# Ledger of designs, part 6: VH-VL binders against q08179r182to404

Target 1, 223 residues: q08179r182to404
Amino acid sequence: KLIEIRKKTSEFLHETLEESNLITYNTIENAEKKQKFLNFFRKLYSAKEGKIMTFQHDEISAIAQMFKNDSVLDNLSRPQLAAMSKFMSLRPFGNDNMLRYQIRSKLKDIMNDDKTIDYEGVESLSQEELYQACVSRGMKAYGVSKEDLVDNLKVWLELRLRQKIPSVLMVLSSTFTFGGLPKENYSKAFSPLAEKKETKSKYDDLLDLYYDGILQVLSSIPD

## First folded at step 1 (VH-VL)

Design h8 (framework fv_concizumab)
Fold by ESMFold2-Fast, scan of step 1:
Structure h8 (fold): chain C 223 residues (1-223), chain A 120 residues (1-120), chain B 112 residues (1-112)
Amino acid sequence: as target 1 above (223 residues)
Amino acid sequence: EVQLVESGGGLVKPGGSLRLSCAASGFTFSDYSMSWVRQTPEKRLEWVATISSDSSYIYFPDSVQGRFTISRDNAKNSLYLQMNSLRAEDTAVYYCAREDYSGYDYFDYWGQGTTVTVSS
Amino acid sequence: DIVMTQTPLSLSVTPGQPASISCKSSQSLLHSDGKTYLNWYLQKPGQSPQLLIYEVSNRFSGVPDRFSGSGSGTDFTLKISRVEAEDVGVYYCMQSIQLPYTFGGGTKVEIK
């Protein structure tokens, strides 16, 4: 069953991400970017120890953009690569480099598909096409309405194409949809919030959910 | 209109060094992996180096490993190839090539080439 | 390294006649993602190589439909249904399933 496989692989990845340095501080070349990175994680750490902190979407995007697909994949262990492959509906085999190439190739397919869908418009897709697009991106799609699938895909395209969030982080953040077991401190210590009180649409609620998923991936990093 | 313009080629003695440059225009340079491909006097094509859009992935074939370095400056839309310890076998026309958007598949645009001659 | 072998080394074609170029790889170019990483380039006299066909059979932008690619696994073919004067040049196949990227030795197409 795909849903059960995704749930189990998500739980494994969530539990083991703290053992991986998805980016090392010393590889950030720009002093301004290093300071921004440190300030962000200092803020995350403060939130985990009980301070209520507000995280802006732009702030989360700026830090997420510092991560590189190849660097993240290079720092994942073989069991983590195998779990990610299973989550993405790939059949894992071969050595570490083969697994990394398989995942890289799948992310490449999704990226090409993202550009095509964005150009033609999400609304141009049939219900079945929308379902497959969402499933391929690690989204929960079974039992989801057409309108919700459209909103989910639009949020993905906004984050990937306009906010330029690395696809590997997008896939890892999707694991929180199926894991259902975030660390208790992460779920209550912080939340992406609108800067001012506004009436939120379904699209805005999904944006907050995706940014929260990204925050949870970032909060799993030891640094 | 995608354009890639190479420069820096010339005549150099064995053991010498040359730095090639490629000026890119007509596209968002920082979104693409870039490569150098050379063509020998016998017209054989040889891949020389690849660098990913953010420089996190750099690869060379064994024939130039340790002698050549590839780098890029996204702010200047420029790609570079530093060639050290040049050998007669490095004599070729060097092309700057753009990889497809996803990378690691095909070269969709090539520059005009710059000639490197390694001779006594 | 994957070795790419092209045949023939050269061919002379009367205008309007078809031409066929073969490319063989030392191992399969089919990836587990379902794609086959075989590309074709054309270098016209005095010009840089240009992309003709990517992933076996997809024509690049502006490439006339008289060009077609086919094949699977280790055996690939580029066909020109009706050779025209502007098709003169050297054709190269390339594999990109793994690094190092490798090219065939080229096939020179000339008008008789």
Scores: ipSAE 0.000, ipTM 0.419, lowest interface PAE 19.6, mean pLDDT 80

Design h9 (framework fv_concizumab)
Fold by ESMFold2-Fast, scan of step 1:
Structure h9 (fold): chain C 223 residues (1-223), chain A 120 residues (1-120), chain B 112 residues (1-112)
Amino acid sequence: as target 1 above (223 residues)
Amino acid sequence: EVQLVESGGGLVKPGGSLRLSCAASGFTFSDYSMSWVRQTPEKRLEWVATISSDSSYIYFPDSVQGRFTISRDNAKNSLYLQMNSLRAEDTAVYYCARDEVWGSYYFDYWGQGTTVTVSS
Amino acid sequence: DIVMTQTPLSLSVTPGQPASISCKSSQSLLHSDGKTYLNWYLQKPGQSPQLLIYEVSNRFSGVPDRFSGSGSGTDFTLKISRVEAEDVGVYYCMQSIQLPYTFGGGTKVEIK
């Protein structure tokens, strides 16, 4: 039921993200960051033109950190805000200011909860608490093992608290786990040409998945 | 087919209370915001209350704020409107309406209505 | 609150002739998302209101082609190209750009 809603809303967001300016060049305060932003998107646009490019996790994080929740929400249309709200298990309602307030409040609640969970340890959560934590963050949780839920939440905390990826980008990235990729070869063009060893952990696989998701959200930004 | 069936209307004295119910069928009730819209004897349509699919958001116009309560039971596909401190101006036919379709805001399906008369 | 004003209050139409109803809002119903949140409802005698047109010009399922909506900003029109007996009733416009949702006073359409 929930998974069907998330699939539909994620497909809509993927189809319409190119219509949104999630960040404007002039809002980036630091001149050095502006140059890194431009260089990153030149590389990203080269990948869209068919050139195979390698993106490092720290490179993706550096660019993602430049986004602010309020700026992203200000640039999403009413239907996009409604879709994001539904994806987060909120009921979209009212005008765009009410939707932005609703999403902003939910993201703040999640951030405070993230800090508490991180302090106490993911392993301290009961199975029900772990399930609800994952559902609240837009993760696929029904039918997922406890061990996988733990890994998912640990990856989320790493990206949110240590890599300081904005919550809004994390939510948009999560949509790729439900709606599928807008184009079949997008991940192929963007993902690192890394050697995959048989000893790679589930945690590492999830981390790669989230970075790929973030990269694809960034790739949806207009030239 | 989508169906909404209201019940609970009747004659009540000023200051009294009534509880309206709406039974929904033919769609996934828990996916939709639901609203109550009333029609006065003068035939004016007035929005009365809205509740989101999970009850996290509830809104009323100033005219009924503090007197009316909207609630829902998704397991029973039912919507409710508890009306307290009723006034003569609350006399109307009360319609249950399916609100917000994904990405849109309009009442696409309405019930048959239940009549509330506030009179001594 | 957004005030919705409908004209005329009523009109009598010979079957087969066209009819036109106006709806004006006290402020623009155009949202920054490009959509205009104006809807039209029809209430036939003894029946519940039913959705006729949503977002200015989109006919709801089952609505005949003789019905068309147009307009922008604060001025909107509902047209019936050839009025049929089954079109008798009261027509209401509604804005859904912001809460509270508000309706026009209604326009009664009768057959002569």
Scores: ipSAE 0.000, ipTM 0.426, lowest interface PAE 17.9, mean pLDDT 79

Design r1 (framework fv_necitumumab)
Fold by ESMFold2-Fast, scan of step 1:
Structure r1 (fold): chain C 223 residues (1-223), chain A 119 residues (1-119), chain B 107 residues (1-107)
Amino acid sequence: as target 1 above (223 residues)
Amino acid sequence: QVQLQESGPGLVKPSQTLSLTCTVSGGSISSGDYYWSWIRQPPGKGLEWIGYIYYSGSTDYNPSLKSRVTMSVDTSKNQFSLKVNSVTAADTAVYYCARDYGDYAFDIWGQGTLVTVSS
Amino acid sequence: EIVMTQSPATLSLSPGERATLSCRASQSVSSYLAWYQQKPGQAPRLLIYDASNRATGIPARFSGSGSGTDFTLTISSLEPEDFAVYYCQQYDNWPLTFGGGTKAEIK
């Protein structure tokens, strides 16, 4: 079953992601970006230690944009690559090099597909096309309405094409949405505060969920 | 036991699209345990891997053929298919479908179907 | 792509003799190498995977060895049904590639 596979691979990735250095500090080009990176992670580590901190979407995006797909994949272990592959509805095949190639190829195909869907409009897709698109991107799709699948794809396209979030971080963030409870050493305070908004739509709720997932991936990076 | 059977036209005209289907029996194509592949063999020559498909629709193709090849899966019929567009005489071969178990190479093969590209 | 080279192209032996078939990769494939047997008019049959593991139902006379770039398939004592074409295949890197084959024929 896909749902059970995704739950198991998500749990494994959550347990092991802290062992990986997903970004090299020295690759950050200018002093202002380096300082922003350091300030963000100091704030994140404070939240892990139990302080109440709030994170804005724009600051999460700015940090996430500093990551590169290839660098993240190069720093994942074989078991993590296999888990990510299974989560993406791929069958792990071969050694580390084949797994990295397989994941890179799939991420590139998804990015090209993203551009095509965005150009033609998400709402032009059939329910079967929407289902397959969501499944391919690591989204929860079984038992999800057409309207919800549309909203999920629209949020993905906003983050990928407009906010320029790396696709590997998007996929990893999706693992935190599959039955993953926050770890005991993670504080609810590091997520943006829930605020009642009169204009808040299901789209806005999904956007918050993806940013929370990205924040959880970032919080898994070792001190 | 699991068996694979290829089907499709044995003769295709140059520049047309070659379409083949593989029917899986004795097991489900909807299993997360297997990739399903196409491999071809020109008469008197060796084997060439074409591509694979997973039951979710995820594919990967041999870079030498990627621009001309598309695979699809129909889980309700327990089938997967291959399309090769703009065929030439170089595409004349016996086409095999095969099961690719991730910890192994190809453990189960269809009997093969000869496709000749000629007027 | 990784080029797989098999030698010899043809191996002429009598039943009861030991056959040794070689497969060389243009770069390391670790142990991700398989061997197949193909008889005229038939699909290939998996003999060995992961360089040395015998596939289900394959007789004990077939054995594989090697790692990295140099691999060997050994048939300890040829039976009449073993005269066929043998292919090696790597699955370490994309695309998957096969050797050119070794034909084992009766002397």
Scores: ipSAE 0.005, ipTM 0.494, lowest interface PAE 11.8, mean pLDDT 81

Design r10 (framework fv_concizumab)
Fold by ESMFold2-Fast, scan of step 1:
Structure r10 (fold): chain C 223 residues (1-223), chain A 119 residues (1-119), chain B 112 residues (1-112)
Amino acid sequence: as target 1 above (223 residues)
Amino acid sequence: EVQLVESGGGLVKPGGSLRLSCAASGFTFSDYYMSWVRQTPEKRLEWVATISSSGSYTYFPDSVQGRFTISRDNAKNSLYLQMNSLRAEDTAVYYCAREGSYYEAFDIWGQGTTVTVSS
Amino acid sequence: DIVMTQTPLSLSVTPGQPASISCKSSQSLLYSDGKTYLNWYLQKPGQSPQLLIYEVSNRFSGVPDRFSGSGSGTDFTLKISRVEAEDVGVYYCMQGTHWPYTFGGGTKVEIK
C-alpha cells in the first residue's frame, strides 16, 4: 500500500535529514540576512539543548525563503533522494543527477499546477481531483474527508504561493506531519504547551502543523 | 567490511522465552531499517519483524504479533528480537538482515542463529 | 497475505545451458508509486541467502550479467543465460509490495 511506503520513506527522511548539509552559509546574499540565519539556528540549537524557545510563523517563513530547491536537492544523499521520490509517488530512475532532475521536474509541475488551482479555486475541484492533488504533494489523502482535503490544499497554496516557501521544504515537512514525528527527535520547545485559546479553525490548525513541519526540517540542518 | 553477527539461539521448551542479538559493523547502523527473517527446517523463508532506523516503528506478521518484540540500540550498533510464548513452529534459523537503500530488499544477511522449540 | 508460487520445485542443468525460474504472485505487485517490489535471492549450500535482483530486473552489486529478471503484475521470471557451478543453490523470490513480506517456496538448481 501507498500508506506503508510513505510510512517507511518519511521515517527514513526524518532520521537521516540531520546528517545533511542543506545550505552553504556563504551563499546567503548580505550581512543582515546572514545574521538572521545565524540567530535563527542558534535559537534552534538552544531549543535542542532543552531551553524553552518559541518560534513565530513569520520568522520561520523568513528563514525558509532563503532556501532554493536546487541547493537542498544537491545536498541530499542518494538514499534520501530515492526516499523523497518514493514519498512523492514517483518512479525514480538513473543516477543521482537524474534523480535530482526527476524531483526538480515534478516540483516545477506542482508549482505550475498550484497556480492553476489557485486561479480556478480549490472548491472547483472534484473529490477525485482533490485526492490526486493532495497525493501528488505528499499529503495524507486516503480516508480524508473532502473538507479536510480542501483545507490541506488551501494551506499548501498559502505557504507555497503567498509565503514563498520552497516546494522542496514543503514536501520534506509533509514527511514530518504524515505518520507522526518520532518522539526521540522532538523538542518540547517545538511543541508549546497546550494553547489556552481554542478559537482556531481547522485551517489554522493545519497551518500551525505545516509550520511545525517546516521548523522540524530546518532543525535537522547541522551548523 | 559490512557484517551482521547473530547470537542468542538455543533450545527452549514450548511457552518459553528467548532473546536474540545481532551485532552490526562496517556501515552506519542508524541509517537503516533492520529485519529478522527465519528459515524453517523445511527451508521456507519467513519474514519475522522489521524496525525503522530510529526504532520508532515496528512491523510484524500476524503469526508473531503480540509474542515477539523487535528493538535496537543505535549507540551499540545492536538489533534485538525478544521472543515470548514460543511454539514448535517457531523452530528455525533466525537471520538478521539489513533493508538496503533499495527498500523492500534485504541486501546484507547475517550467518544465522538456530532456535529449537521442543520438549 | 500475498502467496508466492515458484516453479519448478527443482531444476537439473548441464553446465553452460540456460535455466529459467518462474514466480507467480496471488495479487499484482505493482505499487501505486509505479514500482514493482519483486526480489530474487540465492542461497548457496551452507550459506546465508544473498540478494541477486531487486525491483524485478535490477542486478545487485557484484551480480554477474548472466542473471536477468523480468515480468510484471503477477508473473515473474529469473533467467540464468549460462549456468556455472557457482550458481548451484536454492533461489527464492520475495514480494515487498505489501505487508507482510512473503517469499516463494524456493527452486533448487543443481548441476547434472
Scores: ipSAE 0.000, ipTM 0.423, lowest interface PAE 18.5, mean pLDDT 79

Design r11 (framework fv_concizumab)
Fold by ESMFold2-Fast, scan of step 1:
Structure r11 (fold): chain C 223 residues (1-223), chain A 120 residues (1-120), chain B 112 residues (1-112)
Amino acid sequence: as target 1 above (223 residues)
Amino acid sequence: EVQLVESGGGLVKPGGSLRLSCAASGFTFSDYYMSWVRQTPEKRLEWVATISSSGSYTYFPDSVQGRFTISRDNAKNSLYLQMNSLRAEDTAVYYCARDHSSGWYDFDYWGQGTTVTVSS
Amino acid sequence: DIVMTQTPLSLSVTPGQPASISCKSSQSLLYSDGKTYLNWYLQKPGQSPQLLIYEVSNRFSGVPDRFSGSGSGTDFTLKISRVEAEDVGVYYCMQGTHWPYTFGGGTKVEIK
């Protein structure tokens, strides 16, 4: 049952990500980016300790762009890699390096597919193709209208191709949003995505949802 | 082999609180999502709450959201349902049910049930 | 919420005769993994519900082969090839495809 596998694996990943350093400070390119990274996480840790803080999309994107798929995968444990593999509908096998290779290959396939879909246009996909594209990216697809599937895929492409969010963070973000809001790791600084502003479009709501998911992944990084 | 035993039901007035317990045995409790399902006096079955295998994620229908809390203690093989702000429509037999794991079915085993009556 | 509609509400069957129960969902129960999470439960008088059929057509452990499930999309059927006295009770269908889980209203099966 895919829904139970995704919920169990997302729960496990959420609970254990704080035990992993998804990025090391020393892998950041230059002093200015290192300072920006440090300032962001100081702000985030202040929020986790009870201070109300606001995070803008541009701010989240700038930090997320510093992550690299290989670096993130290198810092995940075997159980975390197995869980991520299962969430992506892969059959996990072998040691850490084999799991990393399996996930890396799948992410590469999705990234290449993203470019093709973007070039041809999301609206060019048949309903079956659209459904499969959303499923393969970890999105909720069952019971979702064609219009909503189109919006979900467009948001994914915006974040992946234009905002340059690493695909590994996109997948991890999906695991944090798929199962609902986690109690113990929830910060009052994070806006509840269930709250809708009357002036926002459906596309804007989905965009907010994905950014919140990314912020939750980033907030799980150890102090 | 698989056994689920509920306790904690009783008579309470509207606005009152009750805590239900479920003792599990005969399986690896920590591998399964667990749920509470109630049956009204009219015999309608209603899902009430689900908790993930680790306890980190909880799910509720709108009818009890904010009033009920589900929790578990994997070391004690126990499931709990804390019911606050009880209403007449919460009157039902409450069943503890084993939900799912990566290889198993939804609500494959149910307890005997415990009766909750909300009345003046 | 997905609405589950069962028919008939009640069914009286002569022993040894077949019985058929219908369950209809307000939208398709096909999940993104290609599976359909439609279960059937039996509640015998004075007892808790027990699982009979899972994922449309699979019999749960210990369930006699006279019970069979079928269907796809939004239309599902539970059939008992020859009703025995021990099959008396209320039958419920249930969808587990997404939250919230929802149950049908039940079908009471009685002898004679």
Scores: ipSAE 0.000, ipTM 0.415, lowest interface PAE 19.5, mean pLDDT 78

Design r12 (framework fv_concizumab)
Fold by ESMFold2-Fast, scan of step 1:
Structure r12 (fold): chain C 223 residues (1-223), chain A 119 residues (1-119), chain B 112 residues (1-112)
Amino acid sequence: as target 1 above (223 residues)
Amino acid sequence: EVQLVESGGGLVKPGGSLRLSCAASGFTFSDYYMSWVRQTPEKRLEWVATISSSGSYTYFPDSVQGRFTISRDNAKNSLYLQMNSLRAEDTAVYYCARGDLWSGYYDYWGQGTTVTVSS
Amino acid sequence: DIVMTQTPLSLSVTPGQPASISCKSSQSLLYSDGKTYLNWYLQKPGQSPQLLIYEVSNRFSGVPDRFSGSGSGTDFTLKISRVEAEDVGVYYCMQGTHWPYTFGGGTKVEIK
């Protein structure tokens, strides 16, 4: 039932995210960051026109870091907040402020849990603890195997704790893994091809997948 | 065999306090949001409080916010409503009710417990 | 808050005849997930409310097929094809789309 709920809420968010203004250009701190933001989105829009563009992980992280959880949540519509709430296994109660509080509170709990797991080590978790940690973060595991769950959680911790990507963008990125059949040409165009290696670990594949998801969220921002 | 059994109702003076309990059985209590819904003497139904399955999130209408608190003990399959600073308009039959996590409705209701606020 | 208006306030029905109850909401109850969270409850004399119909038209477990719900947007109807003695009570509609969840004022169904 959870998989079906996540699929439906992901499809809704995927299709409506373009209607949201997740960040305002005028709130970006300085001229250097504003120029990087503009250059990134010009490159992203070129990719939408059918050009295969290469995105470095560090440039994706630099742009993603400009977003704040509160700002993103403030710019999501009530239906989008409710869909995100359902995706995160929360009962969508309340007006806009109550929905934002639910999501904000859940994200805070996840962020605190992230630090604890990182300190103790992902490998220290039981199969059930590992499963619950991944499910709570909106992750799609490749299967039931413990190794797959470990890799997924390690990628989350790398992006959240080391790359400082906002939790809200991480969750929204997860929704792109549950929505329908992959858009083959669109997804391929946005893949971070510059860091493609001849020999790939499952960890590297998941890292690329998450960065692709972040790119898809960012590409939904109006021009 | 889903059952919800309320207790703790009674007569209380304005400004007084009362604690209601609801004993749940026949389902996995920890999987469900739980609510209190009251029915006034005029037979209007009004929502009073909701608590998430984990107990981490609680919700109240403005009319009781700050005066009522809702809590649960998942190990004991029990739901509670602590009512403080009671007013005449809080006089009602109080029902505990179960909602499915995603439902938008209350599927099972208890028998109710009567709260009368009168001098 | 969403205002739920029920008509009529009371209804007197000859056994075996149909009955119809209307419920109107002050705002659309269509949610972003494509579902409409409009529910019907029955409170029989001396008993607690019981769920009758959820999400406009779905009968809850054990509810006879003589009960049917329909509607969309802001206008909803509960129909009883042939009213029986055990159907006596007060019927309430409730919206679960917008928080806080709100109930209609009730429609009392009596047998002539």
Scores: ipSAE 0.000, ipTM 0.412, lowest interface PAE 18.1, mean pLDDT 79

Design r13 (framework fv_ifinatamab)
Fold by ESMFold2-Fast, scan of step 1:
Structure r13 (fold): chain C 223 residues (1-223), chain A 120 residues (1-120), chain B 106 residues (1-106)
Amino acid sequence: as target 1 above (223 residues)
Amino acid sequence: QVQLVQSGAEVKKPGSSVKVSCKASGYTFTDYYMHWVRQAPGQGLEWMGYINPDSGGTKYNEKFKGRVTITADESTSTAYMELSSLRSEDTAVYYCARDYYDSSGYFDYWGQGTLVTVSS
Amino acid sequence: EIVLTQSPATLSLSPGERATLSCRASQSVSYMHWYQQKPGQAPRPLIYDASNRATGIPARFSGSGSGTDFTLTISSLEPEDFAVYYCQQYDNWPLTFGQGTKVEIK
């Protein structure tokens, strides 16, 4: 099934993502942004060393926005590209450049679809359209209520279109939905860092889940 | 509507270089890969390489052994293909072609072609 | 590099006849496309991903095949269909084309 494929590819990506330099520091174009990037990762490293640190959604978004799809894809290894391709329901083929091309093409499709759905309104979609939209974005959809599918898609659009999170980071974040248990030390490092609320709506729960996923992807960057 | 307009025909001496341009209009230039394909007189099509105008990333056919350079200028929505150390065998019509970015990639729009003649 | 071999090299037919063009790949290909080219013109996309008709292409054109064997069929030739047809793989670098099949009027 699709769920089994997604689980296996997610586990592989989670295990190997730390070996990738998902962004080159020198690609950040202005001194103020470079300083924010450095400050964020210093804070992240302090948290990994056991210091108490809090990460706000706005802070995560600001750093995530500095990434470009092509830059991330250029720094993934062939096995990681193949895993990502399979997670996105593509048939991996050819060399590294062909795998990157397949993934870019699929991300482009999702981006165009995001704009169309946002313009027409999520709630205008039929049950089948809503189900397919969620499945294509790496979301759990089988056995999920229409209300929850709507909330999932609204959160995706908020992060993608308003918060300007790159599609590649959104997809990598989604792999945490289907992955196995996190590495023992990694799980312990990030449990205290999650933003916590006393009460949450389903929308807020999903939003926190996506931000946690993005933070986990960012935390996997060695430098 | 989508249009790809190429520079005019050129006659070059062996050993020189040629730079062919391809000006895109009617779509967002950085959303699609641009490929270059050539065709020698009476022969078939030969893929030369591509550029991703958004990143500047390129891929070349090894047969051109560092003689080909593809560039893009986002401000003018123009792609360029430069071929150096020209030989008589490089006499061909050179096409730019837009890569339709949906699911498989195929060349959905082509330039009109630029004839490059290499002769002494 | 993936080598594409088209057959026949030339197909001489009359209007109204069925044309079947073959493209054989040196290894399995998942993405095969077809283009039509008339003298003095740039190639025109016909079929993408083996069997999907490109925008504006009439229903008489159809594609089929998988693995190493692909075919382009024109069910009933019209005068404007006499041209050279090229297959192209988009499976691996470098991208390659077949040598072409010329469909000419008898």
Scores: ipSAE 0.000, ipTM 0.436, lowest interface PAE 16.2, mean pLDDT 79

Design r14 (framework fv_ifinatamab)
Fold by ESMFold2-Fast, scan of step 1:
Structure r14 (fold): chain C 223 residues (1-223), chain A 118 residues (1-118), chain B 106 residues (1-106)
Amino acid sequence: as target 1 above (223 residues)
Amino acid sequence: QVQLVQSGAEVKKPGSSVKVSCKASGYTFTDYYMHWVRQAPGQGLEWMGYINPDSGGTKYNEKFKGRVTITADESTSTAYMELSSLRSEDTAVYYCARGYEGDYFDYWGQGTLVTVSS
Amino acid sequence: EIVLTQSPATLSLSPGERATLSCRASQSVSYMHWYQQKPGQAPRPLIYDASNRATGIPARFSGSGSGTDFTLTISSLEPEDFAVYYCQQYDNWPLTFGQGTKVEIK
């Protein structure tokens, strides 16, 4: 039942993200960062208009790092917050502030768990622990093997702890695993980074998947 | 129908320990936190801690840290609260209560009276 | 810890009268809940998130407030409403309750 709930909530979030302004340009302090932000979104707008553009992982990370969990959550509507709550296996309740708190609390739990797993090593977890960790982060089982679960969790830790991608963007990125690409030309905004994927490791494939998901979230921002 | 059924009343000597059970039914046990709240005779409510039955993660009120242990058994949908080094001031009705983080406690057990006397 | 102070400690009223109960927090609170307790019974959820009625709670019960000041109002007391009422915050650890307001019949 979880996979069907996640599919439905992912599709809803993807269809409605463009209604939300996830970051205010004027909150970006540094002039160099503002210029980088503007250049990136000019490139995204060109991609939305039908031009296929190539995005590097480094440039995606640099832009994603400018977002803050609280700012993103403050700009999501009540239906979007409820959908995100359901996607995270929480029962939505109360008003907007309660939903935001519920999501923030869950994200904090995941962040603390991330640090513990990273310290102890992903390989130290049992099959059951690995499965629960991946499910809690919105991941599919990808063949339900221990090796695949390890790779999924390692990619999450790399992006969250080392690339400092905000956890809210990581969760929204994860929704693309279940919902697929949005119907509005989002596939044209992506420029596949892999030159040849037939020989890529599972880790590299998952890393590309997450960066593509982050790109889709970023492409939702209105011009 | 959601029900939380607690174990019966107990009388304990100072310095001993007590373990109260709370059996849940009518919902998926791992979907909710289980909190423990106590009430001394004629006094108000005091939060003791919670367990997340899904992860086994716990949070305790510092006042009881080192004396309280909350556990859960998923196979029987039962939560337990053990309080050690009992004193006369631990005489109270102990309640289990269901809730999410941030949420109100929507269902409560009937309460277990623990009397500590010398 | 967040301290919740309820006032008055005791409110003596007759059926049909309006009851107004106050809960003041030592710091700003976003999640304030109210419970009703009758002698020998477990607390019953009444109001959640300051102003929302829990399932099955009659319309005569209403909650309001934000920040540090919260109010529970019973517009017209019925015989079954004479009980102790507790506010509770879920903003920070440890979770805390007010000391209670006893609404008693004259």
Scores: ipSAE 0.000, ipTM 0.419, lowest interface PAE 17.5, mean pLDDT 79

